VH-VL binders against q9vpl3. Designs and how they scored, part 7

Target 1, 224 residues: q9vpl3; the task's number for its first letter is 25
Amino acid sequence: RGKINIQRPKAPHYERARVVAVTQPKYPELPKAKSCFKTRAERTQQQQENPYNEIIAREVRNWLDHSRLVAFFHLSSITADDIFRVRVQLHKQNLHLKSYGSKIIEQAVKNTRYEAIVPLFHSNHCIVFSPDPEKTAALLRIVRRVPQMVLLGGIVEETMLSRNQLVAYAQMPGLHAVQAQLVQTLSQAPGHLIQQLQAHQNSFVQVLDVHAKNQMNEETPKST
Below, E stands for the ipSAE of ESMFold2; O stands for the ipSAE of OpenDDE; V2 stands for 0.75 times the mean of E and O plus 0.25 times the DockQ between their complexes.

## First folded at step 19 (VH-VL; framework fv_anetumab)

Design t19 (at its last look DockQ between E and O 0.38; V2 from the best seeds 0.46)
Fold by OpenDDE, look of step 19:
Structure t19 (fold): chain C 224 residues (1-224), chain A 119 residues (1-119), chain B 111 residues (1-111)
Amino acid sequence: as target 1 above (224 residues)
Amino acid sequence: QVELVQSGAEVKKPGESLKISCKGSGYTFTNYWIGWVRQAPGKGLEWMGEIYPGDSDTEYSPSFQGQVTISADKSISTAYLQWSSLKASDTAMYYCARDELWGYYFDYWGQGTLVTVSS
Amino acid sequence: DIALTQPASVSGSPGQSITISCTGTSSDVGTYDYVSWYQQHPGKAPKLMIYEVSERPSGVSNRFSGSKSGNTASLTISGLQAEDEADYYCSSYTSRSTLYVFGGGTKLTVL
């Protein structure tokens, strides 16, 4: 009784082989299982559609709308403990340190007067909010001790200020009077800068015209 | 113009107390930190500490913590550095300087106060 | 302890360019751009020459420039003049132990 070698079955007869080849179930190529790992892009898109993000975005907008002082900071290699310490110190001064994702900020400020702040949020950032613009000096004093917090700029009394301007604001005497002056100065229309730039160009053109006229006068031969 | 004017030279004996002054003018005194810097004869600069006159917030170098007291009187735009008991090793030039609020640099300096402690 | 190391002395001839280095021992000094440079003439108070690594205060000559690479900050004086003969100190801010630290100073001699 010949031991049927079950490990190497004899090739079926040609006709049987043909039938087997035709009857082999074409298993549909399993849809390439989209790797369960949503691409970073898909995760980011899903996060955008998260109702929670909308709520947070509204919160951010509320803070922006109700704050007279807003300061933007870059965080450079800061520990959670350091952030907590700073948060506590700021809180004692009624300064509120918040951190939001860049996408949330973008969503929050989209089509608002604050849209210009979006480019500030490319890395780890935090925002400090205050209802009191007089706390600018206090804010800067506190964060001065935290070199990991790099001041980028801020908003004071609805006016966007550069880092230097914010520092200058904090150093000015009589915050109320100077604030009004600062706002007035800052509100002075790009028109003045353009005028000053144009004034320089005009003065240059005038000098050139005078020079050209002087050269023409020198070339007029004294008709004796 | 911003100016820091310090008190005159002092000659003291060991164990005596001393308080030297730095008066600021030409700016809002309460809105800038004032630092003190020691320079021993022929030696380098040493930061001692600083004070914010607006609220008297004070920071000290660890090396000077408990050795000196920094204070300020905002009503007369004056900062102080004081010793309770002087040592011979305290012989040095002492400078006050205005600290820029954010940039961490001293932009204006006093003329210095020479303190000599000799038995 | 955070220390800033400077060469004890540097010399140059009038018209030359010289560089003074300031090297921090701590990673903190290299991380932040809070380096300043001061000039001190004999018997005078220090004068701010450079702040934030490369910024010049008003009234400071453009012959003075600052730079930083890694943990080393540098002060460069171009077109060296006799009046530049002085002690130069670097300074940096640190949050760990001491808020401010000065370098040991560099004596610049103009030959």
Scores: ipSAE 0.403, ipTM 0.707, lowest interface PAE 1.6, mean pLDDT 85
Fold by ESMFold2, look of step 19:
Order: C-alpha cells, then structure tokens, then sequence
Structure t19 (fold): chain C 224 residues (1-224), chain A 119 residues (1-119), chain B 111 residues (1-111)
C-alpha cells in the first residue's frame, strides 16, 4: 500500500551551493581591506607572478599624483579584525589604506624624487593616501591607537617629510596658513628666503627652509 | 615656552566632589593630547587617562574608568580631572602632561596638584 | 598582566657610569620603540630624559643615553653628578592593552 508523500522543496545541496556562489567573490581585488594583511612571502610572490605589474604601477602613480597627503607605515603583526576596523575608520575620513610590493613601488616612482621611499617597502608596510592634507591630524589620531602601525614619514604637497616633520605639520596652528607658507618656502631658493624681511615666523620658517634645502640637493636630474 | 599650569592643592573630605584644572599655553592646545598621571604618597607613577581637546576624544585606564571624568574646555585651553565622590584612597599628587598627536611620551608636565582626602 | 620591572635602587660614585634596566615583554618593550624614561627629583614633576628607546630631547645632557636588547630597555648615565640623584621611571605604550604603563621606579643614589 502506498503512503502519502508530502514532498517539500529540498534540493540536496543545490541551495547551499547557490548561496555560496552568490556570496563569495572568486578572487578579491587587490584594493580590499585585506591588502595590508598579506605576508611578505605573499607580496613577493604576487609581485613576481602578477601579469598586471604595469597596471598596478599606474595605480600607485595615480594615487601619488592625486594625493596631497601620503603617509608610510611599517606594519607589525596585527589581526585581520583590527586592521579592518582601522581601514573603516580611515575611509570615513577620506583616508585610503593600501599596500603594494616594492617592485611595483620602484616602477611607479622611477625618475622622480620619491625614489628614496622604495626601501620602506622591503618589509611589511601600509600606505595611506588622501587628497586632503588637512586630514593629517585625523590620520595620526586614528593610528595612534594602533601601535602596530609604526609611522615612518610621509609626503605633503609633493614634499617628503620625516616622521617628526609630518607630526609637526599636523600640529601646526592654522593648517591652511601653514600649507600656504610651506608652498611659498619651497618655491623660493633658500638664499632668497633668508633675505626676506618677514617678522615673527623665525622658528617655523627655519625648519621649512632646512627641509627645502635637503630636497633641492636630491632633485638633480639623472639622465644618461 | 610650552607651559602647563595646574590648580592649587586641595584638602577634601570623603564623599565631596572636586574638579582640578590644567591650563596649557605656548602651543596649540587642541592639537596635542593631555594625559593625567597619579602618584600616591611614596609611590610610583600611574597613568589615569588622556583627552584630545580638539574633539574631546577621551581614553581611560581600566583602573580609573568610571572613577573620574576627564574633560577639556578648548576656548580657555584648559583640561580637567574631576571626581563626583572622593575617597580617602584618592589622596595623591596629580599631574597633567602633554603628549604628541602621534607619539608615546610625555614631553611637558604640569607642576602637580596635591589632593588630600581626610576626615 | 602589564608591568615593567625596574630595580628598586642603584647607586654609583661621581664620575662613574650606571645603567638602570626596564624589563617587559615583546608587546611592551621588545617589538616596538615606544620606551621612554623620566627623571623625578623629590617634590618635583617628572622630566622626560629619553624617548623612543634612545632619542634625547633638546636640553637633556648627552650623559644620558638609552638602548634596548630583547625585552629589556636600559638607561645609561655616564659621568654621574650629584644632581642625577633622583627617581627614574621607564614607560611604554603597549599593544597588549593599548595603554601607557610605567615601571615601578628606580631610586638612584649618588654616593
């Protein structure tokens, strides 16, 4: 005798496989929250085996060309959850946390005065890019609570700054006024600036003038 | 030129409230952290917490969270440490100290405020 | 448990060199360069002597130097003078709890 069979819509594993396929990307793109997690070995291997080195180098050049603020960090051991939280906090402030291999960075900065940054990328690292130099203080406040991100220095308005100089820049009164004075100082020969009769800015101007002289020495054209 | 000037010594009874102050000058007050450090009589230094006056971001040591309130009034460049109900164990010297925006050291210290809590 | 261990006291004669140790863990001393040293004379506020393990602030004598090896940071004072008699504290900002911690302090006596 036959029993009444109530068939419910149970595909064996069809719905499980379908949900997994929809919710999992096949390969995450490089510029995801995980980019700073990559081990040194993974970064080295990806650099050697990635067929898109020129495309990635152009991405780095594009970030450098459109970022008035760039900050460099050494990245110590940190959990995936912690670095993700930091990336989200930074993104809310228009600060973009990235990581690239040293070969890619070398290709991107070749024949620029930024060639000196290449050794920073031989170890675990992060870079933060932003179009907004006024966000420097927000950047430093956020990463202060992340001791695993060790500040190395940065670039502000095409000027390379040491760590101490970057912190001082962020702490200067009237960030827009400081930005204007920085641009004026870099646009002048050091001797011309010394001859100007500007009152009441001696310590600030002297610090920027010393920095400009160091940059002038490093900008000699290198051509065959 | 950087200077942190703290309010004067206080003598209080258990259960009373207290607010002590730390006024910063010679630098842009809102661009540096102000930390509070406790030193009980004859004892070592103990970090209580800190504030970034620019946005009032505040962090407390777990040992002091809920025990004190750290605040700042950036219009007068002044940070505060306050208790709603003092205990005898709050008897100590209290220092404010300045910390860099990204830095992990106290480069300038106030002169200290001695708080004595006794019946 | 977060603690930086310092000897309770050290002593030396004028002109000698002495070293004060500060021992922690990899998360508070070994991995990062966030160690600083403070001098405190009786009845006075602490004064920063060394930051970032070995950096000396402007105005601090070059007789004071700092170093670390493994999980131990060291403050070395050369050419001891009577004025160096004080309490010395190490401090670090740790990733273990993301907090400032101070060592227990070392009383330096100049004989």
Amino acid sequence: as target 1 above (224 residues)
Amino acid sequence: QVELVQSGAEVKKPGESLKISCKGSGYTFTNYWIGWVRQAPGKGLEWMGEIYPGDSDTEYSPSFQGQVTISADKSISTAYLQWSSLKASDTAMYYCARDELWGYYFDYWGQGTLVTVSS
Amino acid sequence: DIALTQPASVSGSPGQSITISCTGTSSDVGTYDYVSWYQQHPGKAPKLMIYEVSERPSGVSNRFSGSKSGNTASLTISGLQAEDEADYYCSSYTSRSTLYVFGGGTKLTVL
Scores: ipSAE 0.576, ipTM 0.802, lowest interface PAE 1.8, mean pLDDT 78
ESMFold2 (binder alone), look of step 19: mean pLDDT 91; pTM 0.937

## First folded at step 20 (VH-VL; framework fv_anetumab)

Design t20 (at its last look DockQ between E and O 0.45; V2 from the best seeds 0.66)
Fold by ESMFold2, look of step 20:
Structure t20 (fold): chain C 224 residues (1-224), chain A 119 residues (1-119), chain B 111 residues (1-111)
Amino acid sequence: as target 1 above (224 residues)
Amino acid sequence: QVELVQSGAEVKKPGESLKISCKGSGYTFTNYWIGWVRQAPGKGLEWMGEIYPGDSDTEYSPSFQGQVTISADKSISTAYLQWSSLKASDTAMYYCARGELWGYYFDYWGQGTLVTVSS
Amino acid sequence: DIALTQPASVSGSPGQSITISCTGTSSDVGTYDYVSWYQQHPGKAPKLMIYEVSNRPSGVSNRFSGSKSGNTASLTISGLQAEDEADYYCSSYTSRSTLYVFGGGTKLTVL
């Protein structure tokens, strides 16, 4: 069926309607070029977002690799002031509150044993990282007063723990003694245990050296 | 194994001070919350506040802030509820209860301390 | 200001099932799973029966179960026994004012 070019309208009524439309005020319109095509800035942003997503995913991998404590939370509606207060309280205890998109988390844990955590990020969430597993009790005490942060579970010493296991870990007597037992349980041989302890010590020293070096550069300016 | 043992009943006059105790055993006292719950005669339960004995972190219900002091001595695994000046309206049963580090329930309760303030 | 509403009383015959309701708001019941239930016999301390809406502590009979729908949590007791006659309290921790609240209590009478 071919295109219908002209409907046969009533003669003067049709022409009168067109004239009225031409003479009526027109609303401001968005630029057609912008509505039909992406701007140069939008195209540049899309390209930059792909490389920046990988940089952010590498940051998450670094946090996971160098944090002996990781805790996962579902985050319900909370004011910006309240979440900021929680972040400050946590930071005082060397606990680092972060939030990342689920896509970035998927990229960060791809081809790792932590891929199982991805479903936890289907909804609003936040993550707390720390090099200090002995701070688990402090973490849980602080967030207990923030019911909007619903504990899901965590990772301690590279071992995934359920919520109940994480709480039980934090309530165990002699945290350092339990930590040594956890490392020994993961080892099959005495030499393997020593290597794991040395790896944790080296990772902690490496992070501390980077932080100290950055502090010296920032706090020790060149001569005026 | 887990036990919370409270001090005995008290009979006091208005204006007197009082300190009642709750001793925890069978668990690591410093790793759990201790809450205090009031029950006036014939009435329901009312949360007064709680303490984390590990660092003395303390929270009070607005109804009781400034009216009582919650404290703990972790060397003897004991929590305390204290009044500087009792009122007749303080006549009630007082329970201590243990709370998990993260969680919003009390799993073990003391036997209660009846406080009677004669008018 | 925050209140968890329970019926003042409920009754049932031995072997029957009964349900006790606990109604609050989204900030205390609806959004979070922080509701607990306590049983208190006259002259005795409360006992935890249900935590986190539906979990039973060890040693609590499976005749006790918990659930919620919307802003109402429910404690269900099946196979009623004379020993179930007690006061029952719900509780929650609120996101609005960060404190514990108890419901007013429900007297269960076993006929």
Scores: ipSAE 0.634, ipTM 0.820, lowest interface PAE 1.3, mean pLDDT 79
Fold by OpenDDE, look of step 20:
Structure t20 (fold): chain C 224 residues (1-224), chain A 119 residues (1-119), chain B 111 residues (1-111)
Amino acid sequence: as target 1 above (224 residues)
Amino acid sequence: QVELVQSGAEVKKPGESLKISCKGSGYTFTNYWIGWVRQAPGKGLEWMGEIYPGDSDTEYSPSFQGQVTISADKSISTAYLQWSSLKASDTAMYYCARGELWGYYFDYWGQGTLVTVSS
Amino acid sequence: DIALTQPASVSGSPGQSITISCTGTSSDVGTYDYVSWYQQHPGKAPKLMIYEVSNRPSGVSNRFSGSKSGNTASLTISGLQAEDEADYYCSSYTSRSTLYVFGGGTKLTVL
């Protein structure tokens, strides 16, 4: 029984070699994850055709349409933890912090009244939404302590405001306060008018009374 | 016109409590910060803390945390700075100043309150 | 701790232009444009002269201007007048434990 040379196994018979060669599983080359090497252009094109982007864009549009306060922020080297903390604080005030890609924003606002906001989204950004424009001051106060969130501007009551205008708006007396003041002023006006009218009338009566008294004194015959 | 009026000069002994006031007028008191700044005699300005009277949100400098209390009464447009126990080192001029809501600057200043703490 | 360094004193003649520097020791001062300048006359409260590096409040003379390069902010006073003699303080926002920091102040003397 010939010692099987385990160090140099005899080449298999030609037919066996053929069978082994043909039966070798051809593993399909795993498609090189083209996703890692897609050019910026290819990535941009794929994002445009993604049905998911349309859904998100609709969400953004819904937020814009139902918010009376919208604020835009640039994010500069902010950590996820910091964002979370801010989000919690804002949420307590019924302020909703969202982050969307620039392309999604562009898609969301295309051919809408909000199209002017597109230039604001050229880097990392977040948006804060609120149904209550009176929360502007609260928003600014909360975010002020987060230097990584840079205020770019906002929309209040369907009006686009610059950063400075938004701050100015938040610092103004509330609409109700102004209205109350106006009502108070208006309520005082009739009283003042009445007082003035009465004053003139009283003055006139006094003058007439004096005149009447003088006439009576002139008519009193000197009884010699 | 925007104006901040502070309470008058105080002369106190160590260990005494003190509360000084700053009354704002000419603007919506609740919509701006009020900061307190200390200036020791012949020294520079030192930020102590600030308060937002609208909701009483308060921030302190670490150097003054626990040493003073900043408060506000929005009903009378007045901010306060108080000590529970004064030290000789608290001798200084104290300024209140209006802070812009978003910005980091003080645009209007009170006239200052001189606090003298001596044995 | 973030510190702002100012020269202790500067001097100039009437009509001259002078510059006061404010240098931050931390990268935080260079990152944000939240530098303000205050003027303080003896026995008076500080007055805001410049905010956010280069903005002038209403009522402040156009002779006062602010700039920033790197970690150094500068206050320039052109056409120096006797009334400009005062202490000047820079201030900046800090992202650290202290929200506000003031420089040590600069005494400006008009000769």
Scores: ipSAE 0.825, ipTM 0.905, lowest interface PAE 0.6, mean pLDDT 87
ESMFold2 (binder alone), look of step 20: mean pLDDT 92; pTM 0.947

## First folded at step 21 (VH-VL; framework fv_anetumab)

Design t21 (at its last look DockQ between E and O 0.50; V2 from the best seeds 0.66)
Fold by OpenDDE, look of step 21:
Structure t21 (fold): chain C 224 residues (1-224), chain A 119 residues (1-119), chain B 111 residues (1-111)
Amino acid sequence: as target 1 above (224 residues)
Amino acid sequence: QVELVQSGAEVKKPGESLKISCKGSGYTFTNYWIGWVRQAPGKGLEWMGEIYPDDSDTEYSPSFQGQVTISADKSISTAYLQWSSLKASDTAMYYCARGELWGYYFDYWGQGTLVTVSS
Amino acid sequence: DIALTQPASVSGSPGQSITISCTGTSSDVGTYDYVSWYQQHPGKAPKLMIYEVSERPSGVSNRFSGSKSGNTASLTISGLQAEDEADYYCSSYTSRSTLYVFGGGTKLTVL
């Protein structure tokens, strides 16, 4: 009587094998988590249709509409602990540090005056909101101590400012009067830039004219 | 024109107190940092600390923490560096410098104050 | 400890181009573009020559330029002049215990 090799059981008789094959429970293939195979487009569309995202987008819009100071930061290898510390410091100054997904920001600012900020949110970022534009200097001082937070720009009194402009704004004397003047100047900038460009051109033309006149005067023979 | 004017040279004995000054002019004093930098004779530059005059936000180098006090009087556009008890090792040139609000550089420097501490 | 290392001395002839290096020992120094350079003549206060690695303040000669590669910042002086003879210090921001750190300084001699 051949020792039943329990490690390599003999194949059952053909008929038994057939019955076993037919009676094997077909376990439904676990739905391959569709989430892993969703195209970027499908993921983006699903995120756009998420009611939760809409709520958050509205929140972002609300912050933007009620803030007189908004600053945008890139986050470079910052820890959660560091963020928390900065948040606490900012909060003491009534500065509100928030972080949102890029898609949420896009949704929030779509077809609004803030649409121009979308390119700033391609990487890890955070936003600081304040109802008080006078807190710009405080904001910059606090964040200056955190090199992982890189200032990208901001909005002050509904005017978008570059990093350098924001710093300049914070350094201006007499925050209310000079800042207002700056905003006015920036709002008039298209006209003045044209004027300054024209002024430089005009000055160049004048210099050329003077040079040309000097050359003509040198070529005028002293009629003895 | 931006200018930082420091107080004159000081000769002191060990254990004495000292307060030197740096007056800023030609700019809004409250909107820029004032840093203090030490330079021992024949040695390099050492950052000691800085102050933001508007709210007196102050930061020190660990090497100088508790050794000196930095302060400012914004009403007269003046920053101060003070010692409660001088040591011979405090003999050095001390510079004040203006720091940009965001930047990590000093764009304008005082003429320096020489402090000599000898028995 | 975060340290910036500079050569003790560099020399060049008038009209030549020289470079002074500033190497950070910490990854933090190389990560950020917060390097500045100062010129100091004997018995004078330091003068800012370069900030943010490559930016020149108003009034500084275009002969002075700054660059950075990895953890090493460089100050280049082109068309060397006798007046360029001075001590040069690099500086950088650090997020650690000390906000500012200076290099040891480099003595530039014009031969």
Scores: ipSAE 0.817, ipTM 0.902, lowest interface PAE 0.6, mean pLDDT 86
Fold by ESMFold2, look of step 21:
Structure t21 (fold): chain C 224 residues (1-224), chain A 119 residues (1-119), chain B 111 residues (1-111)
Amino acid sequence: as target 1 above (224 residues)
Amino acid sequence: QVELVQSGAEVKKPGESLKISCKGSGYTFTNYWIGWVRQAPGKGLEWMGEIYPDDSDTEYSPSFQGQVTISADKSISTAYLQWSSLKASDTAMYYCARGELWGYYFDYWGQGTLVTVSS
Amino acid sequence: DIALTQPASVSGSPGQSITISCTGTSSDVGTYDYVSWYQQHPGKAPKLMIYEVSERPSGVSNRFSGSKSGNTASLTISGLQAEDEADYYCSSYTSRSTLYVFGGGTKLTVL
């Protein structure tokens, strides 16, 4: 019937060791509470990223719309110092090195003629934008010294070019000379030249479309 | 028709200077790299360095840095390989070769210049 | 620095196929497609036979083909002919030292 013999137990040795461990500094420590807090920050960031993704996609669309030169690269392992040095060298030539997530690229090029480039962004990559197509040779010279940046191809004056086509374009006699040659030819036989230019444009588009389809097929392996 | 024509064979003594040439034709000389490759008698090929003639941007193999000078005169479409003081070990065949703006191979080669350094 | 390794010599009879190997590392052969192959007859300049592992420049017989597996690139010559007798060099551009490297060369003898 109800009498309780309460005895106060002494603190165990473990609790004394725990108190000592708590009061001692542990400089290389990653506490659980910090991990949980980051999970909440991750959720908040993800929620905000959906509106930010559209803003970034608009930025990419602006770059594509206002860049007469766009070059695509696969980016292999490279130190942060080396890629920073390359970015600085490129910037001096009005060449802008950028990298975006594949979903952002998909949003940016949705319903445009550039949808074919999306598979290029499923691996580690970088893009160089510039308003100056005359800088293609300068770009290729700088990047040639960076074997980790593997040239895939590009866009010049809204025309998609394969890797070999982009290099050949850069090695043509100066762009001004090409423009002068076209004007001179137009003065001689305008009707025939217009038909030839349209045929060349169609041929270039057809070649690039075939290449882009091959890239999409390679990026989406067939299920067995 | 791309062609690289090199200067003729040279016989020199140790300590003498030498400048050999490589003239490119049939293409836009300033839009391609010119590399220099050494081949000692009975030995393999060894890259020495390269130059981009448009602005004389030059790169050397670490093994040849400070040993030779690579230069170009774009007004006459000619690249040069130069020694200020030859050594007997410089006896070799020297080739110039053309490289793409972006690419890591030599598509056209000069005929070679044999340099012999002995007393 | 790391060099590209080739056999010193290979031989074959007319009409046979032979393969010359070129072994390096991931920084010169494995990761990138920068391997090329050159043919050199005695007293002549090297001639580009294969670039970017498997691409053939115009004017090179389709008997010459290139491939790569892991860190080893291969030049295959099918239907051997007497005129194929020459030295063959592989080369690449290595990201480790950012320079061209050549293999030691392989002497092909057609029996």
Scores: ipSAE 0.603, ipTM 0.804, lowest interface PAE 1.6, mean pLDDT 79
ESMFold2 (binder alone), look of step 21: mean pLDDT 92; pTM 0.946

